# VH-VL binders against q9umr5: the designs that were tried, part 390

Target 1, 268 residues: q9umr5
Amino acid sequence: SYKPVIVVHGLFDSSYSFRHLLEYINETHPGTVVTVLDLFDGRESLRPLWEQVQGFREAVVPIMAKAPQGVHLICYSQGGLVCRALLSVMDDHNVDSFISLSSPQMGQYGDTDYLKWLFPTSMRSNLYRICYSPWGQEFSICNYWHDPHHDDLYLNASSFLALINGERDHPNATVWRKNFLRVGHLVLIGGPDDGVITPWQSSFFGFYDANETVLEMEEQLVYLRDSFGLKTLLARGAIVRCPMAGISHTAWHSNRTLYETCIEPWLS
Short names: E, the ipSAE of ESMFold2; O, the ipSAE of OpenDDE; V2, 0.75 times the mean of E and O plus 0.25 times the DockQ between their complexes.

## First folded at step 19 (VH-VL)

Design kg4 (framework fv_nofazinlimab; at its last look DockQ between E and O 0.74; V2 from the best seeds 0.84)
Fold by OpenDDE, look of step 19:
Structure kg4 (fold): chain C 268 residues (1-268), chain A 122 residues (1-122), chain B 112 residues (1-112)
Amino acid sequence: as target 1 above (268 residues)
Amino acid sequence: QVQLVQSGAEVKKPGSSVKVSCKASGGTFSSYAISWVRQAPGQGLEYLGYIIPIFGAANYNEKFKGRVTITADKSTSTAYMELSSLRSEDTAVYYCARVDFDEYGSYGMDVWGQGTMVTVSS
Amino acid sequence: DVVMTQSPLSLPVTLGQPASISCRSSQSLVWRDGNTYLNWFQQRPGQSPRRLIYKVSDRDSGVPDRFSGSGSGTDFTLKISRVEAEDVGVYYCMQATHWPRTFGQGTKLEIK
């Protein structure tokens, strides 16, 4: 029998978006119990990410308890960050495959058509004023805003990303790293034609330096310091990178070729 | 300078709803948040919630979360506060105030509307 | 919720004399960035509140220098060096570090 699959949606999303994914899983892995969590749907996805982490934790705990053989996580977009945090705070999770589906794992500094209504070009350079404040940090989108030109503000003001990355010191850093390392495989999915995740390499833990040059995962301080276990995971062959071109952000969970190439192999 | 102009006084019956508007002029509506605060007669100030128009997202004081809805129209630079299931205790002057995300990081309500009196009575 | 406690609640003052208002928070108002988001507001009779001080000690434009804010952590003070007739009203402290935002009870300043 196949291990249960838990799906976590992204920003302004709901379980309905994953109807095709469910179909694909059912066809290729019949009998798989798939649970798409309908929590923090739509506008509620703007709630602080730690609040979301707590809500999703309450939902996944009973599922994991009924699946002693382990479960798989498919986490889309913002959901990928929620899931990474879940795996960090849970000392007893049994996740085999953590599939990060086009998630801004190293944060967002976006300027795309999809997000222009939220982050117009004229505002992107100044969004740090909003996001790195007590007012902005009450919203999920600011919890992983990563301004490469204001690193000090990011490190100090970020209530979420800087913590789960271990970029800011906190008393739980060692334990969170230990917990995250319980994952069997980290499957990173994304691509250059995403159009939302900015830079798209963020889905692979790449990100901008101070000159907005994209650096790879292995060049990031979080990797070099192994602050939350990326270096360790890579060393033991637990990280899978699956880039794919020609896929827009809203199509990652509905593309059959992507599913067969990047998702299905890890649903065992 | 930025000004906030609110809609006129309202008289409502218990159980009804009221919607107060707050129009901003003289600045960039998308560069700040709009807070809502009320003051019952002879009482202090109470924070209801706020909206960041550029996000189209609001945060509410849990005391009012079930009854307060804060929205914004960027095209008209207008914020709205709707309070439902009105009670006599909701009788108060309701204020909107700007939270300016300036380069100094003040993050306070530096500009206030003139206030809107809402009276709830049978 | 963070409780803001002001003292005194009533403050009669002679013209030209100094005034001092205390504001205490139930927990530290220092945010992650190291700033303390404590504001002081003035509300004259029949008017909307007006912000005087932000981040403990910074004055808004147009606020006379006879107003000053000080403090740290959980203890804050608003001082008026020389009270004038136009200073009559209610003064509020407000914290913006924690959610929800909360105000002190207000201090009513009157002329003796």
Scores: ipSAE 0.911, ipTM 0.953, lowest interface PAE 0.5, mean pLDDT 95
Fold by ESMFold2, look of step 19:
Structure kg4 (fold): chain C 268 residues (1-268), chain A 122 residues (1-122), chain B 112 residues (1-112)
Amino acid sequence: as target 1 above (268 residues)
Amino acid sequence: QVQLVQSGAEVKKPGSSVKVSCKASGGTFSSYAISWVRQAPGQGLEYLGYIIPIFGAANYNEKFKGRVTITADKSTSTAYMELSSLRSEDTAVYYCARVDFDEYGSYGMDVWGQGTMVTVSS
Amino acid sequence: DVVMTQSPLSLPVTLGQPASISCRSSQSLVWRDGNTYLNWFQQRPGQSPRRLIYKVSDRDSGVPDRFSGSGSGTDFTLKISRVEAEDVGVYYCMQATHWPRTFGQGTKLEIK
């Protein structure tokens, strides 16, 4: 009776990370078919995001075909960007709830806690040189790196984020918007204590302006221009914002209160 | 000024592996990429792959079918290229080359190592 | 893979005369930022390659101004306005726009 759930993992991650989430779903929605996709795990999560989108698309097609009444997506961290691109490129998707679990939807401009000691804390001001080059764009981190101080370079060089946000002109923009708008609900989850997503408001389509002041979703040009459908989705009541404090980046999928509050209501 | 110094020549038997080192000096090792290129005797240049040490991640030319492994050690400013299951056709000079990410967008392997001759013979 | 085709493969030239080397790619080398990442390298006998030109026409530091690069899209040219004895070697074009990076076959420049 429950729609199948497809889970997509994030950077340096794997399907194993979701075993507690699977337990929660089994307890509250018994009989639900849950598939945690085991593609691009660990180091492979650094492959270009369009390559990941293609691979995940191939994996989800048969699952969606076996569930004509629809499916749900739970997409964690970098995986939320993969899932949003899937919703744009698939004219035949049947996704009801897209649950974006602490994903850098407007990009990333900050060092991760993983690499804090191995990686200079001031690197964010210089990483644009690597990321906005052909060499850097061959790695997933750079596909969503968004330096608010080099917006022109971002707009010209981004192979992924600027395209799926409709920030750079491309011939598929209208079709991608139409496809994305077929989603039933967009559930945005994140919080100030994440420690990795920077700014954490990126999980809610907020981001820095040129002064590093965070502008919320409704203040973003991509929202105001409705470039990929955010304004339309909000107007039809399809966007759910579920912020939660006190959760670190690696704990989103293993916190029962988070699950019960932000995920469970959307697993019809 | 950045300099790249490679390990010395090697003679190997077919089926074995070789690991060539490339030590960088005079720059910030984590701020650029290291490419690996080879040149068989009397032949042109062939691109093997590269690593961006700040990501700890490499990209490989698919024709080597997982025989090439490229790594970097940030603490010693050294990149490594390991080629396994050696064949006589792998006899070549192996070069490392820096890709600098400057404001001019020069990205074209501006500094090269001296090369390492690897000879594969029975 | 982007195929890079050089012409000629062997280029005998008289000292003091101009030389021209053609490089053609199987795909456009214009990257999404509008730049074209086409490079030229010189390999003198017994030496490592040396970059001469990046981004089609930008001369690397220390490269004599007799070397110039031109072209766009898929067609590129390296010119030497007056060949010197030190210019003997093999010249390679290389594209960095696409993965994997690929080289032309090389053009051996020799003094007649």
Scores: ipSAE 0.826, ipTM 0.918, lowest interface PAE 0.8, mean pLDDT 91
ESMFold2 (binder alone), look of step 19: mean pLDDT 89; pTM 0.920

Design kg5 (framework fv_nofazinlimab; at its last look DockQ between E and O 0.78; V2 from the best seeds 0.83)
Fold by ESMFold2, look of step 19:
Structure kg5 (fold): chain C 268 residues (1-268), chain A 122 residues (1-122), chain B 112 residues (1-112)
Amino acid sequence: as target 1 above (268 residues)
Amino acid sequence: QVQLVQSGAEVKKPGSSVKVSCKASGGTFSSYAISWVRQAPGQGLEYLGYIIPIFGTANYNEKFKGRVTITADKSTSTAYMELSSLRSEDTAVYYCARVDFDEYASYGMDVWGQGTMVTVSS
Amino acid sequence: DVVMTQSPLSLPVTLGQPASISCRSSQSLVWRDGNTYLNWFQQRPGQSPRRLIYKVSDRDSGVPDRFSGSGSGTDFTLKISRVEAEDVGVYYCMQATHWPRTFGQGTKLEIK
């Protein structure tokens, strides 16, 4: 029947946030085993992303072992970065569809409505001073903070995003690329009315240049050099882009039209 | 110029808790981190943890994780350290110290509070 | 945890003479940005610690020129070219590269 689905939540989130998504899956794919991982909830979601990757890896191993024919990942917001790292570090993953639900795949640069609880005053131009330090890199948002005006600091200081994007040399780059390329499909979901992911095109591997002009995925150096496999995936038809307007950041997992259009087709 | 002023000395019984305050003046409280360090009488310095007030969350030395809580109140520019289940070996001077995130990348504790003596005795 | 080992632990010096304090870390303190976050602190009797040196060799404002830091990787040195009476106290190295931040055990400088 249907492959099991593993759901990985985002910043300041919990498993209850996905109750509507679970309902939709049950209605369209009855009998599907869906597991919403309840690790790093609330403020624990600010723990270093490599710590979160380790914890989520431990949780997914037995689920994948029970499903030798494959699983699907639905990964929301920050959770999409956790999942992409899982695909790179696990030489034994069996993920068919990786569904990235409004995730900051090329990073984050902005004060946003959702992050205003974290940043009640505008600090985006100065946050690089905290984030590109050993102190800041011990918190998750700094692990994917991507200041387009301090690209040299980003490339040198990032403990997570620059590594999983292949933007900085490391001993595991070849193995991580090989592992990531074993995914069946990469389904990218996001939209202009998200209100949190900045730029929203980060969910599609787009990002700002130094003038804050958005360069799309195919214009990014990591794509052009195929640093972690995006060009290869696109060439074999494995990348699906599903933008949808009119959806705020907290509503991606509770919008039926989004589910039917962007998620349902990939839950084989 | 940044100054850190801590609350006064405390005498506590074993098994109780203590909460030390650290009020910052000058600078932008949300733009730096506050570290907590202790020093038992005649001993060296021991790092407890820190908070970055803009993130509203702390990082704890694992040795104390179940017993230490570090918080910040941005409206009063005050950081707090609470240590629970006190033991006699927790007798120490407790310091707060600022970590500034400047362009020189000088990430050290450049401004220190005056210290708070906490004595744990029966 | 990164262990910071200072030598000597007790350092009696003659006024006006040089002093040297060694600090060794159990791991490299070079962070991914190329900087080495090794700091030196002075604690005078009855006072809070004061930072003297950051990033191995950079002197804080108001710290006398007679203090200098050097070293790389895992081996670091604080030197005082001419010890003054005001230099009496305990000196600590501290690494900020790794979590948790850790201090050396301290070197007590005294005038003999």
Scores: ipSAE 0.800, ipTM 0.907, lowest interface PAE 1.0, mean pLDDT 91
Fold by OpenDDE, look of step 19:
Structure kg5 (fold): chain C 268 residues (1-268), chain A 122 residues (1-122), chain B 112 residues (1-112)
Amino acid sequence: as target 1 above (268 residues)
Amino acid sequence: QVQLVQSGAEVKKPGSSVKVSCKASGGTFSSYAISWVRQAPGQGLEYLGYIIPIFGTANYNEKFKGRVTITADKSTSTAYMELSSLRSEDTAVYYCARVDFDEYASYGMDVWGQGTMVTVSS
Amino acid sequence: DVVMTQSPLSLPVTLGQPASISCRSSQSLVWRDGNTYLNWFQQRPGQSPRRLIYKVSDRDSGVPDRFSGSGSGTDFTLKISRVEAEDVGVYYCMQATHWPRTFGQGTKLEIK
C-alpha cells in the first residue's frame, strides 16, 4: 500500500493544475490516495503566507491522522514555502517525503516575463519599498521577497521567510528546527529554464549575494548555521537535489519525464 | 503632482450595490497603493481596505469583508470600490487616498480624492 | 484591532494661542523596521482629509512649521504653536503599523 499524497498548489493556481500529476500517480502507483488541497486558489493565494499555513494545517491534520504510516507532500512553487513552514510549526507531522517542486525556497528576486506584470524591470530594484512595509507584508509574494541589496530590511521586515529560515531570531526557532527535521526526505526540484523562480537556484536554497552572484546552499548562512536544519538533513543523506533543464515553470507538475525522474522514486 | 478624481454622488436603495471610481493622474499608478476610507455624516474616518495595483489584489478590513470589492485598472490608472448589500448605515462620503512607497517610507495617505457621497435610502 | 484614543474631542482655542492634541494607541506602533507609522490628518469643513504629519514627526510638504508631531510607542502629540483661523477643522491620528488601519475619534478645533 502506498502512502497518501498531499498536493499544495502555487501562486494563482488551483487543484485543476495538477490533473496530469494525478494521472501519473494513479498510473504508476495505483491505489494511492491523492488529495490536492483546494484552498487559497487564484487571487486568494496572495493572502499572507502564515494565514495560508494555518488553513492548510487544518486541512492536512485529518489526513495525517488517518495515515499513521506517514504521508508525502508535493508542494509546487509558492506552495513549497507553505509546506516548509507547515512542517516547521507542526510538532506531530508524519511526512516521509517533502517534495519541493520548483519552489523559491530561498526567496524571490525575480524579473521574468511571467512575473513582469507584478515585477517589471523598473520595479524590481524598488520593490523593497513596497514589500518591506506593513502594507506589502499583507501579501504572500512579499513574504518571500528577498532583496540582496537590502538585507537589513529583509531581515527585519520579512514576516515569513526570514523567520522560517531562522535568519531573524525568534522564540520558536529551536522548536521549528526540531519539527522540520522530522521529515524523512527533502526532495528539491528545479531548473535553469524555469523562467519564474529567480534565481532558479533558489529552488535548491541557492541565492544571490550582495553582488548578485549566486551562491550554493552550502555557502548560505542558514546552512552554515544550520538555522532550520539543512546542514543536519544533508549530513544524514536526507536531501535530494533533482535539477532538470528544459522545463518551464508551469510545466513542472505536468512533465512525465520529470515525474518519473524526480517525483515517482519518492512516492512509496 | 498626483491627483485623485472620484466619480459623482450616488443615491441607492437598500440591498443594491454602488461602485465608486478613483482616477489617478500625474504619477506612476503602479508605484503606490490606493486606500479607501469612508466617513458617515458627522462621524469619524473608517478604513475599508486598499489595493496595490501591481499585485491586482486588495486587502480588506474584516468588518467589510464580503461586501466590499476593491479593484484597479492599470491601463486607465483607475481604482474602484464596490459595496454590495447596501444599508442605511452605509450612507457616507467615500474617499480614495494614495499610499506612496517613496524613499522616505512614509506609507501614508498623502493624496486624497475629493470624496463621493453615497446615500442609501428607501 | 488597535484602538486609537484622542483627547480632547473638542478643542476651543483663542487665535494666536497654542494647541495640543493627544493620541494614544492600545499597543505599540513601532514596526519591525524600527519606524513608527503614526499619522496626523487635518480635515477642514467641507474638505477631504489632508495629511500633516507622518512617522510621528515628519511634516508633509506645504505644512506650516507651526505644526509639530512628537511621541513614541503608544503616546503621541500634535502641537500647533500659534493657531490661525485656517486651522479650524477636525484632526485625526491614524496608525498604519497594524492591520486593520485605524483612526482616532477626531478632535474638533474651533476658534473661541
Scores: ipSAE 0.895, ipTM 0.945, lowest interface PAE 0.5, mean pLDDT 94
ESMFold2 (binder alone), look of step 19: mean pLDDT 90; pTM 0.928

Design kg6 (framework fv_nofazinlimab; at its last look DockQ between E and O 0.77; V2 from the best seeds 0.84)
Fold by OpenDDE, look of step 19:
Structure kg6 (fold): chain C 268 residues (1-268), chain A 122 residues (1-122), chain B 112 residues (1-112)
Amino acid sequence: as target 1 above (268 residues)
Amino acid sequence: QVQLVQSGAEVKKPGSSVKVSCKASGGTFSSYAISWVRQAPGQGLEYLGYIIPIFGSANYNEKFKGRVTITADKSTSTAYMELSSLRSEDTAVYYCARVDFDEYGSYGMDVWGQGTMVTVSS
Amino acid sequence: DVVMTQSPLSLPVTLGQPASISCRSSQSLVWRDGNTYLNWFQQRPGQSPRRLIYKVSDRDSGVPDRFSGSGSGTDFTLKISRVEAEDVGVYYCMQGTHWPRTFGQGTKLEIK
């Protein structure tokens, strides 16, 4: 029998978006119990990410308890960050495959058509004023806003990303790293034609330096310091990178080719 | 110079709803937040919630347990506060105020509306 | 919720004399960025509140220099060096660090 699959949606999303994914899983892995968590849908997805983590934790705990053989996580967009945090705070999770589906794992510094209404070009450079404030940090999108030109503000003000990355010191860093390392495989999915995740390499833990040059995962301080276990995971062959071109952000969970190439192999 | 102009006084019956508007002029509506604060007669100030128009979402004081809805229309630079299931205790002057995300990190509330009196009586 | 406690609640003052208002928070108002988001507001009779001070000690534009704010952590003070007739009203402290935002009870300044 196949391990249960838990799906976590992204920003302004709901369980309905994953109807095709469910179909694909059912066809290729019949009998798989798939649970798409319908929490924090729509505008509620703007709630603070730690609040979301707590809500989703309450939902996944009973599922994991009924699946002693383990479960798989498919986490889309913002959901990928929620899931990474879940795996960090849960000392007893049994996740085999953590599939990060086009998630801004190293944060967002976006300026795309999809998000222009939220982050127009004129505002992107100044969004740090909003996001790195007590007011902005009450919203999920600010919890992983990563301004490469204001690193000090990011490190100090970020209530979420800087913590789960271990970029800011906190008393739980060692434990969170230990917990996250319980994952069997980390499957990173994304691509250059995403149009939302900015830079798209963020889905692979790449990100901008101070000159907005994209550096790879292995060049990131979080990797070099192994602050939350990326270096360790890579060393033991637990990280899978699956880039794919020609896929827009809203199509990652609905593309059959992507599913067969990047998702299905890890649903065992 | 940013100004906030609120809608006129309201008289409502218990159980009904009221919606107060706050129109901003003289600035960039998308660059700040709009807070809502109320003041019962002869009493202090109470924070209801705020909206960041660029996000299109609001954060609420849990004390109101879902009775307050704050929205914004960027096209008209107008914020709205709707309070449902009105009670006599909701009788107050309701203020909107700007939270400015300026270069100084002051974070408002530096500009206030003139206030809207809402009276709830049977 | 963070409780803001002002003292005194009533403050009669002679014209030209100094005034001092205390504001205490139930927990530290220092945010992660190292700033302390404590504000002082003035509300004259029949008017909307007006911000005088932000981040403990910074004055808004147009606020006379006879107003000054000080303090740290949980203890804050608003001072008026020379009270004028136009200073009559209620003064509020407000914390902007924690959610929900909370105000002090207000201090009513009157002329003797």
Scores: ipSAE 0.911, ipTM 0.953, lowest interface PAE 0.5, mean pLDDT 95
Fold by ESMFold2, look of step 19:
Structure kg6 (fold): chain C 268 residues (1-268), chain A 122 residues (1-122), chain B 112 residues (1-112)
Amino acid sequence: as target 1 above (268 residues)
Amino acid sequence: QVQLVQSGAEVKKPGSSVKVSCKASGGTFSSYAISWVRQAPGQGLEYLGYIIPIFGSANYNEKFKGRVTITADKSTSTAYMELSSLRSEDTAVYYCARVDFDEYGSYGMDVWGQGTMVTVSS
Amino acid sequence: DVVMTQSPLSLPVTLGQPASISCRSSQSLVWRDGNTYLNWFQQRPGQSPRRLIYKVSDRDSGVPDRFSGSGSGTDFTLKISRVEAEDVGVYYCMQGTHWPRTFGQGTKLEIK
């Protein structure tokens, strides 16, 4: 009776992290087939994002084939970028709800709790030197690192984010936009107390300008040009924005109130 | 001024493993990469892999079929390369080299260690 | 893997005369930022390699101006305008654009 749900995890993550989310779905939507994809776990989540997209694509194909009525995606953190790329590259996806759970959709420019523990000096102003190099682009975090003070380097060096955003010309842009637009709903979830996604508005397609002033989705060039379909989706009434304060990055998939408010209504 | 100092020469039996250290002094260890390159006697240079210490993650040349492990200890500014299941053809000088991420985009092993001779023989 | 092919592999040269070493890659070395990450290294007898040239033609500081690099795409050349006795050693090209990074076979420069 309920569409299957596919869950895609984030950086340094594994399928175990979603046990509470699975419990919530079972309680509110009994009989729902939920698959948490067990790929690129732990340090393997640092593999290039296009490599991850390919692996996740291979895993979702049989699930989608068995569910001609459609599926839902719940994609957490870095996993939301993997899922957005999946929606672009798959001509034959049947995703109804794409639920983006605190994902850096416009990129990341800031320290994370993980990075602070590895080095105490703030590296956000210097990470572009690594990330916008051939060596750096071989790691996933650099595939969506977006330094607003070096936007020229970002546009030239990014192997992933600049492409899926339509910020660089490429031969598949029209096809990717068409594929993305076949989604039923885009559900954007995030909040100011996340503590990792920087700016937190990246989860809603907001991002910094060169002065580190946050421009909202509707002020972004990729929205105004409708580069990959955001303006079309919004006009269609297909974008749901569900911000929630008081939730840290690791708690989005284990908060019942968040689930009931932002996720449950979209698991038809 | 960045300097790379490697551990001393080793003689090993086939089937064993070796772990070579590379201690960096100067610069910010987490801000660059450490590459590992080897050179068999009388032969050319062969790239093994690299680590970016800030990510705590390495890339490996698939030619070595999972026998190479590269790690870094940020607290001691030391990178390590471990080669397991040693064969006679692994006899070589093993070098570590820095990849600096500067504004000029000069990404290429600009500072090299002195090399560590590893001899694999029965 | 990107194959780097050097020629000649052995280069005897008379002191004071020019030398030229060719390096060809099996794929373009132009990265998406427009730069070409082709490097040249010198290894003197008994020493670790030393970088001479990066990004095709940029000479490291302290490298004599008699060394120059040129080329584009897949074809590259290292030239020494006047060979000195201290130039004896093996010269390697290396590409840094593609994973895994790869070296040419080396060119042994000798004074004849």
Scores: ipSAE 0.810, ipTM 0.911, lowest interface PAE 0.8, mean pLDDT 91
ESMFold2 (binder alone), look of step 19: mean pLDDT 89; pTM 0.920

